# VHH binders against WD repeat-containing protein 86 (WDR86): the designs that were tried, part 3

Target 1, 376 residues: WD repeat-containing protein 86 (WDR86), of Homo sapiens (Human) (q86ti4)
Amino acid sequence: MGGGGSALRVCADHRGGINWLSLSPDGQRLLTGSEDGTARLWSTADGQCCALLQGHESYVTFCQLEDEAAFTCSADCTIRRWDVLTGQCLQVYRGHTSIVNRILVANNQLFSSSYDRTARVWSVDKGQMSREFRGHRNCVLTLAYSAPWDLPSTPCAEEAAAGGLLVTGSTDGTAKVWQVASGCCHQTLRGHTGAVLCLVLDTPGHTAFTGSTDATIRAWDILSGEQLRVFREHRGSVICLELVNRLVYSGSADRTVKCWLADTGECVRTFTAHRRNVSALKYHAGTLFTGSGDACARAFDAQSGELRRVFRGHTFIINCIQVHGQVLYTASHDGALRLWDVRGLRGAPRPPPPMRSLSRLFSNKVGCAAAPLQPA

## First folded at step 4 (VHH; framework vhh_surovatamig_d1)

Design p31 (from p1 with D107G)
Fold by ESMFold2-Fast, scan of step 4:
Structure p31 (fold): chain B 376 residues (1-376), chain A 122 residues (1-122)
Amino acid sequence: as target 1 above (376 residues)
Amino acid sequence: EVQLVESGGGLVQPGGSLRLSCAASGFTFSDYEMSWVRQAPGKGLEWVATISQDGSETDYVDSVKGRFTISRDNAKKSLYLQMNSLRAEDTAVYYCARDSEYYLGFGSFDYRGQGTLVTVSS
């Protein structure tokens, strides 16, 4: 169909593609990270750019916004923490030797994954690496964290989960489960026949869901390392995952989203309308929002699969989407951040309570380059 | 080393035609979906057209449907864009793009080199 009356604002201040966006916990600010080497802070109230975060020496790959601080990672091999009021760089985290692809701030800890084949945890305040997680045979693309209070309190599980568990996904075709306190690899999750692109945790059930270039999703027990289920039917890479209400939503290079029963692996719904890969995915209040390589965002009724709205305006792949209140935020490799009015969209019954941890991780979106050329 | 080398751009009058070519090297061309992407002066990147690995499926942005045709020759490792009925708004640098080896859309597309400039006077 297509719609033109939902657009609220176009923010085109970046001079390069936007790789990621992050919403503050209070919903009042938004952070974007760009191939132009900068990040920008925006007010959600009026869409105004509040601060320009300059300092990275190469493109910004990912970002996360907290109430008092912004975090960015870059192809320059560093992570930076910024003051949201002044835009000043407060800390540089140095040690990675290649592109830093993802970061995660959780439980007052900073985690990172890199093309240098390692994941790391850092002291947020001191800027020093606390642990290095080494063992993957290729780039570490994605990560998720399970806090100690999200895991069973049995003696065996409690010892294994001391300090929480970090789960990493790699182009080596494996995911690994690491004990954060010791830095030890407790489990290697083997079964995928291609790169692990995306990862989400069911923290109460101690289950990891991984999406791969092999066109499958796999469910794993993170304590035992056992493969629980294989989700088959996608005809292309699984790029992004969202877990809600014991349902797994997967976005694929096959141009569909599929909805699966997490406990059985049964596919219960397929969402069709995209003309290119589904690159971004977000469930909100009974509505499924998608971002695509065809430059459109879409809204579907999650229960029926009915396409309700097409958001047209972007000219290139949408790398990230976020929803807060009555506004959809889309960040595109065309360099624009767009705000859309989603009032009037009604979904299925009330969504489940938010998950305790940031266990939902979208696909890895790194602009243009596969890896930096670093001859020595 | 992955390389994509575009050619065929130039100055053309409105209503005219141009054929763009892209020579691929350094990877198994037949394993990848290929796209054309453009950037107009002062604007961001815009996806134009995509073709499947075997050439059986094509897709286009609405503004070029019926005017542009994407094609490929896997034996020659070449991608083409036939542009007909050109308009002033088609003025842009055109880039040949390879779908990511991780299938992450255009996040890892390789448009190395300068692209090819198409200028449509009006």
Scores: ipSAE 0.349, ipTM 0.697, lowest interface PAE 3.5, mean pLDDT 85

Design p32 (from p1 with D107P)
Fold by ESMFold2-Fast, scan of step 4:
Structure p32 (fold): chain B 376 residues (1-376), chain A 122 residues (1-122)
Amino acid sequence: as target 1 above (376 residues)
Amino acid sequence: EVQLVESGGGLVQPGGSLRLSCAASGFTFSDYEMSWVRQAPGKGLEWVATISQDGSETDYVDSVKGRFTISRDNAKKSLYLQMNSLRAEDTAVYYCARDSEYYLGFPSFDYRGQGTLVTVSS
């Protein structure tokens, strides 16, 4: 076996743990948010810190990098927008009354979730709250957005989909589907017996997948509120989810990743090797990348489940990972951002032709191949 | 109110031993995995050891394996770290931490104590 030390660079300028990592859409810049109360912009070409974003009065919980603007949210109850060239704060979004733990920028709108039991949508340019989504009985931990053009255009769905749908997951054990234009709760997704920690949307199928402390993943129709499937077999909390190629990958406190058929709930692979919880997850070009509480990142062949590389260097939990080109980026609560060369991983074997049921082969369905993919 | 209070730190010579204690309150201690985490001067946080809810499973960072022992007493709501064969590199503030099932913010753990200083010096 070859060694696991594919290290390209260690970026250790933060004075506290890194809570999140965001890659720009063009892959030229990275944004990190830290418990030291700052965010930092990095060049992916050389790993140099380009800008220090100072202004938050408590730790930064999450961040998102767009082409011209960086967005951060904080335990100081605010969200901030920054100029990527000057590092100056351009806008402060005020109104949340507790920790803001997640944000999402989509369709020129800013969405946020908070320990104050609300989600909110804000005008990016004006800094004003457009809608408050109130109804959860505890902290709102996760959110996802379905744009109007991603939803069915049938008359019965059009009213519910006006302005798009926001889906939120909460420590109250529910997910909620909100009509963005009205602020009204369209559906409450009930079934989990523990906190909803993570959430991904299959927008063409109007399906939400939720992961919970109850050790299950559940699939829901977001328009009807119907529970479609329950994915059982994890022995601990489901911490992170990735949906790719009609497969759901789940990272768990049981120290495994499981791969499931999204449409049936069948578990088709289990990835073992982690010594602690699987805290981060990313599929890229036939390789499954993981980040763990054991301070290691790992690369597996997604088809076989074979462990191919172990990335050693971090000293604490890896909170976020990203892959772009031939580089893996890992952000850790040890305060370091690390860049790893993944060229040593051979190109993914071309996937076998899609396995299709006879009914699927003879179905003249136009849609999945024509649905536009939004760039990350 | 969740509280974790560490004790047992101090100055010790290389090769010496110390036992750290953590007193937990404000939550059902037996429902959580517990960890010890340390921060050396000028360095970031480093995970040291974890123990399962019932104490049947333990894990350690490689640098302390065979030298440190994590243990717990659920009846007393207490976590311990027995540190043997101490090295200068073990000098750090040691924190008792309640493991988080999901990272919601700082710290990665739901709760962390104030810490206890361990100094290994001649």
Scores: ipSAE 0.359, ipTM 0.710, lowest interface PAE 3.5, mean pLDDT 85

Design p33 (from d4 with D107E S108L)
Fold by ESMFold2-Fast, scan of step 4:
Structure p33 (fold): chain B 376 residues (1-376), chain A 122 residues (1-122)
Amino acid sequence: as target 1 above (376 residues)
Amino acid sequence: EVQLVESGGGLVQPGGSLRLSCAASGFTFSDYYMSWVRQAPGKGLEWVATISQDGSETDYVDSVKGRFTISRDNAKKSLYLQMNSLRAEDTAVYYCARDSEYYLGFELFDYRGQGTLVTVSS
């Protein structure tokens, strides 16, 4: 059922495009969220659909799978929690007034971002909103969470990070850093001239990396709000980001992936071969996997940039990819989840060649500021 | 108001040709990448072809390379798809689409037309 690689299984039970996929922590199950308004649970052992999650009244935009619970968010303005054993809806989180784009479950808290211009945090068990993060001037597309124990134990970091820090990216061209305990806006990260589409955190370094329609990636100190560097050279929107081994990988509407030294902003590799935008990225064991609007997934040697495999079979954009063991999982807007055998790719990665680096930016920098928090 | 209006679909025999047209209005046509997307009966959406703002770059799905040609006329605000050597598997509703900046799965296109049906049968 798929050419250009060894297709293990084609899962075509959805009746609409798949917008996201999530792998369980134990690697035994997958969750897909679809335009057909359903989510589906799949066994990774045989690729069989083991549960259908029905209840949303519009398309599912995103999902997250945990050990005993699945979480989905939807254009119906709700978030739902499901029992993975029975497929029953356990909780509906109501309050958003437009499309819920992203969710994140961390520290028994549920975070959400919405086209209603807010992010929210909810009690997982009670189903009630505990905080609203209001201040963005347009849709909130992406979010990331930094727990208090992941941040420096300095007096200014501890005060700013009470209850953790939520970072949000918006079509208003800003990212915002919020103190979860108070709901207050700690920092507004200004500099992008277009929408912020993607966001990753380097929590030990308290750095946020943002990718934008302005074709740049920007690195920010989330405690001080300082812009640390700008990554230039993409010729189109930066759609997806991956941070691995002090390297930033970026997928773009310019049909390339670029690899950058996180600490300097130097571009060290460009991966070409895509015929449309690069919509998905995943680094795994020395291999860079990509999903594209050209309906193909690809595997590159991350160190050399050499194309190793092309996975052909999908007919539309690949919205999400995951890797577990020797299997690549691709979820496409064509409505199919595909499982691919990645045996025969390069084995364990050889050490990369030595790279130039700057002195540690954060260990020596006086950038921790106990600035007054702004209301949400 | 942004509008995309497709035309040119119809019944054609295998091996035949059709030319699809899309008339655009309500925006600066020359500022956008434009695409053709199709949906076969009982199937999901499939990207077919894309053309850059000035027409200097074109891309195609593998199954139509060498058979289909995408083109545009910025003065007439029109997008075209020349379809040659048509096969039964090309049977689909064909949509003209203005490419979105965001590419957030469900937001691949800012605007899409109502479509034109192409049936390849004897």
Scores: ipSAE 0.225, ipTM 0.620, lowest interface PAE 4.9, mean pLDDT 85

Design p35 (from d4 with Y33S S52D)
Fold by ESMFold2-Fast, scan of step 4:
Structure p35 (fold): chain B 376 residues (1-376), chain A 122 residues (1-122)
Amino acid sequence: as target 1 above (376 residues)
Amino acid sequence: EVQLVESGGGLVQPGGSLRLSCAASGFTFSDYSMSWVRQAPGKGLEWVATIDQDGSETDYVDSVKGRFTISRDNAKKSLYLQMNSLRAEDTAVYYCARDSEYYLGFDSFDYRGQGTLVTVSS
């Protein structure tokens, strides 16, 4: 038995490693994409497999679940859309000439990034490429979308953001900001001396945070291209990022998670306990959850940095984690999806009240005419 | 091109020992953390051990701690796994793996070798 957390279920139906896990917007279904070339839909209510999505000709690299459609991308150079009720493939998106690494569905648009050095946007319904974003000098690994926003007056700034902005991160050491409507590169974010592995945008979609093999995180103004901050203290690649309010959490090949003030770049906390790289991060309700190459997931008190629980059961790297309700979901390259009960990890107990003096307690109790005190 | 070639696998009785070797070529070996991973018949991949670039830090899965030792020789561009007190549950194909610089989503290892079979039986 595991010593940390309550194991609820082990879903071992995949015959290859699980590369990604996506939760539906309503939280009732999960989607997993696997090295076995399939994706699977699972019910969050009971952990049962609801549908098997077969059709890809190579391993599934990433997936995203929406209300009535599932999306998967693959080393077979395609993206597929699936009906979640029937499991039927509704659309194949063809055009990439190498591994499709990431997809993003936002604002009824499908975005993709590929080892073919391009990002693309596709018509969801027609399956045709609407725009190609060409300019990176190596693989495009990661994507983020900034929805259309009102800009304070200049004509150029208004035109730049009118159709939304796509931000891409590449092994060429840059991130790029693209005008979705035109396909033009608006900004190239230069400063990293290694591959850009991970990318998140703040809530307004105005600041990008990038994590790199150069062991730094960098904050950028996406409209001006200005580097705002450099976060320096990791001693290995920055693999994953989680942005919560004004705090940046970073998981690294140096086996730590670090928490930083987004506004200053100051490191305020380091979380240690991992025996290999930190491959996955999720903040939820005061708890930081991690997945590691050491096959363990962990829960930490986000405020203190104290390790609260270790989830043991996986045998290989945990590629993705999700939290919904009182359940942690972990997806591993060992081929298993695991569900864990995380009740009691959220909301640290308040410190006990100060001890009352004996004089205060003694005089009030001895004179009482009532029955003796029951244990409280 | 990057190549990792494992050797040293074979049949051994419970309680016995084997030493696995991995010869690396096509990259600067001393720049990378290296790992051993294994796959038992009918099971998924299991991480076994990792060693950092200069050999100063090592880590192991709990089931092999005290029995297995990972080591490297950067001058010879070689990775080793000394396996002692072998058990039937150690039966697996063992892979030499170079830790991925990319670390995104689908493989934490850039390259793996072809594997070497270790069979522990009486």
Scores: ipSAE 0.276, ipTM 0.664, lowest interface PAE 4.5, mean pLDDT 85

Design p36 (from d4 with Y33E S52Y)
Fold by ESMFold2-Fast, scan of step 4:
Structure p36 (fold): chain B 376 residues (1-376), chain A 122 residues (1-122)
Amino acid sequence: as target 1 above (376 residues)
Amino acid sequence: EVQLVESGGGLVQPGGSLRLSCAASGFTFSDYEMSWVRQAPGKGLEWVATIYQDGSETDYVDSVKGRFTISRDNAKKSLYLQMNSLRAEDTAVYYCARDSEYYLGFDSFDYRGQGTLVTVSS
């Protein structure tokens, strides 16, 4: 029987669970961060381990791969930058006093969030902390960055965001919006009754969507601090979020993914098949991919909700997934990275062409004769 | 102080049965989804079974379905795993695990016990 298929490759070189997976912007390399205290660089062309990144003194919690540099953060309270060609540690970022659980490289700046109740921004090249964002009353679990040009121009704004805005989510039940240039808290987003676990920003950067242990998603205006809407239907923690074409996808401890209209909060689809929490999700070309605590990854038709394939092989929770080309990458707490062939799943039905007016339909045969003249 | 203490492991012949127990303390046991996870010699962690807060739903890895049964007693703050028709491949250290409220990768099992060794051999 050909249902689900086996992995194209199983990479089992890590000696501890894999906590995160990052794909390079060019798609040629992949980085994994592990409980074994190492990160590994892999070639996407052949699945070979290209480099072992050793130096952290405790487990690696998160990682981000750029074209020439890899970044890792750890329970050892540090962040490290690595040369992708040599595997050498180029810089250690010191200052956090507890577990660093998330990092983000954006606008040539390094952002971090920590169990020490702070977020920080660092100079990538100098290794110096530029700002400390202090105000959360508990662990900072998630972060997102809004660049200056993403904000609407307004002469009435009292608080300028010339250096961009950082948005953080915390176990204290709030999200906070910070001015990067000043380090000042611009807004505190209050309404959740549980920890804020996940966070995504709208394309203009003025709306934040937060997912919480209180089983809701909330949409916020990051400039005014106003709660715009509440998404209510999940029966467990909202663990992961993805925003695609004005649709919000949420993965939950209730074993479902839900799809919502971002503008109204209406739930338009529920994806059911998982036997445990949905720990990871990724939309790609009309297919919704999920990773679950049941050790399976799944592919669904995003429009219909139909389950199209189950990827079996992992033995523990899938912490992160990524799609590039015709390959699904799954990273699991079982210590393995798996590559899966997704040919035949990635081709979503093309959206129907815009409705043609009757006059336009009749014009089509004469339009070619009236084509605009080329410049002389 | 969160504490999980496993017991019931031992040597058993192929086809035999064992019942594992886990005593929980230091937290409100009924508020948490609980799991059994195992680690075979030279291998990574494997999720085995989960039971939801009220015991209303259980789930298992495919290799143990029909052979293993997870159960809980919230009044006694105890988690159990009944293992039947044991195979050599079931040889592992078995851990009682509390599912994390936060569900983060490195925190997906918030706490686990010391483990209990199960050896399936003739």
Scores: ipSAE 0.329, ipTM 0.697, lowest interface PAE 4.1, mean pLDDT 85

Design p4 (from d4 with Y33S T50D)
Fold by ESMFold2-Fast, scan of step 4:
Structure p4 (fold): chain B 376 residues (1-376), chain A 122 residues (1-122)
Amino acid sequence: as target 1 above (376 residues)
Amino acid sequence: EVQLVESGGGLVQPGGSLRLSCAASGFTFSDYSMSWVRQAPGKGLEWVADISQDGSETDYVDSVKGRFTISRDNAKKSLYLQMNSLRAEDTAVYYCARDSEYYLGFDSFDYRGQGTLVTVSS
């Protein structure tokens, strides 16, 4: 007991800051992307580096790990797919003309956002760009995808949802909703007075939540383009968002995390303890984990707001955190990946709630690890 | 063109003092919070101190609290770090950094200077 965290391992093999980390779906492998221009694949069982992914000509900005393939994007304007067994580059995705900031792999498609003012979708296997989404007036920082089966079945929504919808957030102060099949901009979400830094989708409600340098979160109907709500209590930029069980968690440059009712915009909790911006957040099994510019990660009781643990060891901003099993993973711009024991912060394993319908599960994007904590 | 130019580094004995300065140009200095960041030999980057746009709020890493003071002069477009009671572990290259107007997902600073070396040794 007490407020201390238990360090399991420090992985300091990177020669530059770590910008992102991605955990494999089975939790057996971890991928890190670094300012040193490499990505590294790690075994979660022993914390050993299994593969060095070398080929990018500039720093790696983001990464995503799937079961058989690793994906990285870079300031070198490319995206790369790697074989997780050999560490060989299997495919290079070329076409962006500036830094690629974010990628996501969904529905056997690769999506990317870039400082070149475009988002793109690529064929994973062929390496060819399928669509370019052009219209933003500045850098495209963030993106999210809503598959056709995630969207409501209405006559107007069915046509708009053909091939799925891509939502992008930009430093131009807008988010845009794109029809993937046509490449057309379906909606421009206007209202923010500053850059859109972060974005999450509530697919059953066809709602996008955007966080901005204007210190607000905004909720939008992605089909109509209507602004539904404004969340107005942060005193600094909203840097990161997570949507869990109809609650929005927001991490801010004001050094707080706030928890809001997604449906009303009411702030129900504020988490204070950080000495700098909150750069990363992750809800898992009743615990809110945060990463901060103050180089500390923290664990809070999500229901009470009580600080339960402080994880000290990093020396610079924590860019990404993940939780799997009884381990917290923190990736920092100090160049280290750290593994922390989070036993005692999580109760005994709970059985997953009974599945209602597959459509409902997919619409809520609830995985086995992200099962709701309180029944409806 | 955004430019940050540090000065004031050098060799100092343990227990000594140094004052670092940073001259800013190419942007409206008073619109940005500013930070000092350091990198010790063979180690990663460490955030040291920050200061709000108007200078009313400051914060420090625990290891320098009570010893270092960050300040700014918006009329002169300058950032300062007064370092007192210096220790061997303060040996590092010190960078003046402009806090990012946008958090771009991989760094909280959008510009850094070339750095100034501080060596604390007898």
Scores: ipSAE 0.229, ipTM 0.634, lowest interface PAE 4.5, mean pLDDT 85

Design p5 (from d4 with Y33A T50E)
Fold by ESMFold2-Fast, scan of step 4:
Structure p5 (fold): chain B 376 residues (1-376), chain A 122 residues (1-122)
Amino acid sequence: as target 1 above (376 residues)
Amino acid sequence: EVQLVESGGGLVQPGGSLRLSCAASGFTFSDYAMSWVRQAPGKGLEWVAEISQDGSETDYVDSVKGRFTISRDNAKKSLYLQMNSLRAEDTAVYYCARDSEYYLGFDSFDYRGQGTLVTVSS
């Protein structure tokens, strides 16, 4: 296609692989965290680097961008908060004793998960740990938060959800549900036979979906701890998950994305084209975007499963993707951030108008009266 | 503990062949898929080839497909990359990598060797 229509910009300023990217809530800025120990702030309007965030003593594993502050976590065992206007480090969060893998800023709280087997919540402004969530038997890889107002208003549920619920996924094969206000483990979600790599919450349904190296996705009631469903068809680790419109999308080491009915566990679609693991997923306006270990991103029609576009340019695994407006952002372990024009990929294809069925259903058995179909 | 030691790099003429070897120790080699990754001068990392735990499945980046062959010997705990019809563009440091059990970006390879330099020049 000549590359000019889809390929907007290559940002190769990082000196090491990019591990994550985060869009600001207003979509005006983008944050990348890198193996080179830095994070960078970019303008989404022109793709220019606005600030270099220097201070971490080892590689940056994850980042989250908010309106006025950027947050990064690192293999140096710290989390840092940065001023988005000046690029100055405003706060260092110290206490973890191993790699900090994920952070989450929600409900004016900072949550973290670490290879030190703990998750923690911190005061954003004071830099002090408010709670330690200790109980996992191995690395805590992933986090999700359910706010109190998103949970049922029954007295039992409200008591359990005081201050919200934190859900953690671990290499110990479990997910755990923690009451944030007390720091107590409310539930341990047992059933996976391998590490829990990814996690998404359906907060109105108080359901957690976990993806594992055991090649399954499992749905859990976070209040009762009950396993609701097992999603079985992947032939490799489930690496990433997205929940959209009562559908679960899963990216796997088996080189496919699968789409499942969240409420039944039925696989309704498989997306094939990647030659290596599917490491990143994003649903946007009827299009499913994927990032892969084959160094390509792809856009599929989410309803039909048809491949619409292949984004070529990266040379190594794409660790994270984001979509905002008409731009796809891909961050790769090759050290580059790439911006792609996705105009023309918006909207799901309109299904053809329903046709009046010409078939009739009758129950006809030898010795039985025929029962014609009655219009309602 | 876990160690991956590459060997076999060197200077080779365009059109020539070279075999890279990787000796693994400190883990059950047959439990892991293995990869070769390279970094050309002034460029980022590029995945080159991957082999399944039992060696039954292999995959390659398009630029080396048909020229490079990845193989393994689980009894010897060794990984190999046979490189044929070498081009100047293949000049890079080549790393033996153990595929991460977690498949995460920064540890998509949880262990990588020190690398071996391959220079393709006249």
Scores: ipSAE 0.306, ipTM 0.673, lowest interface PAE 4.1, mean pLDDT 85

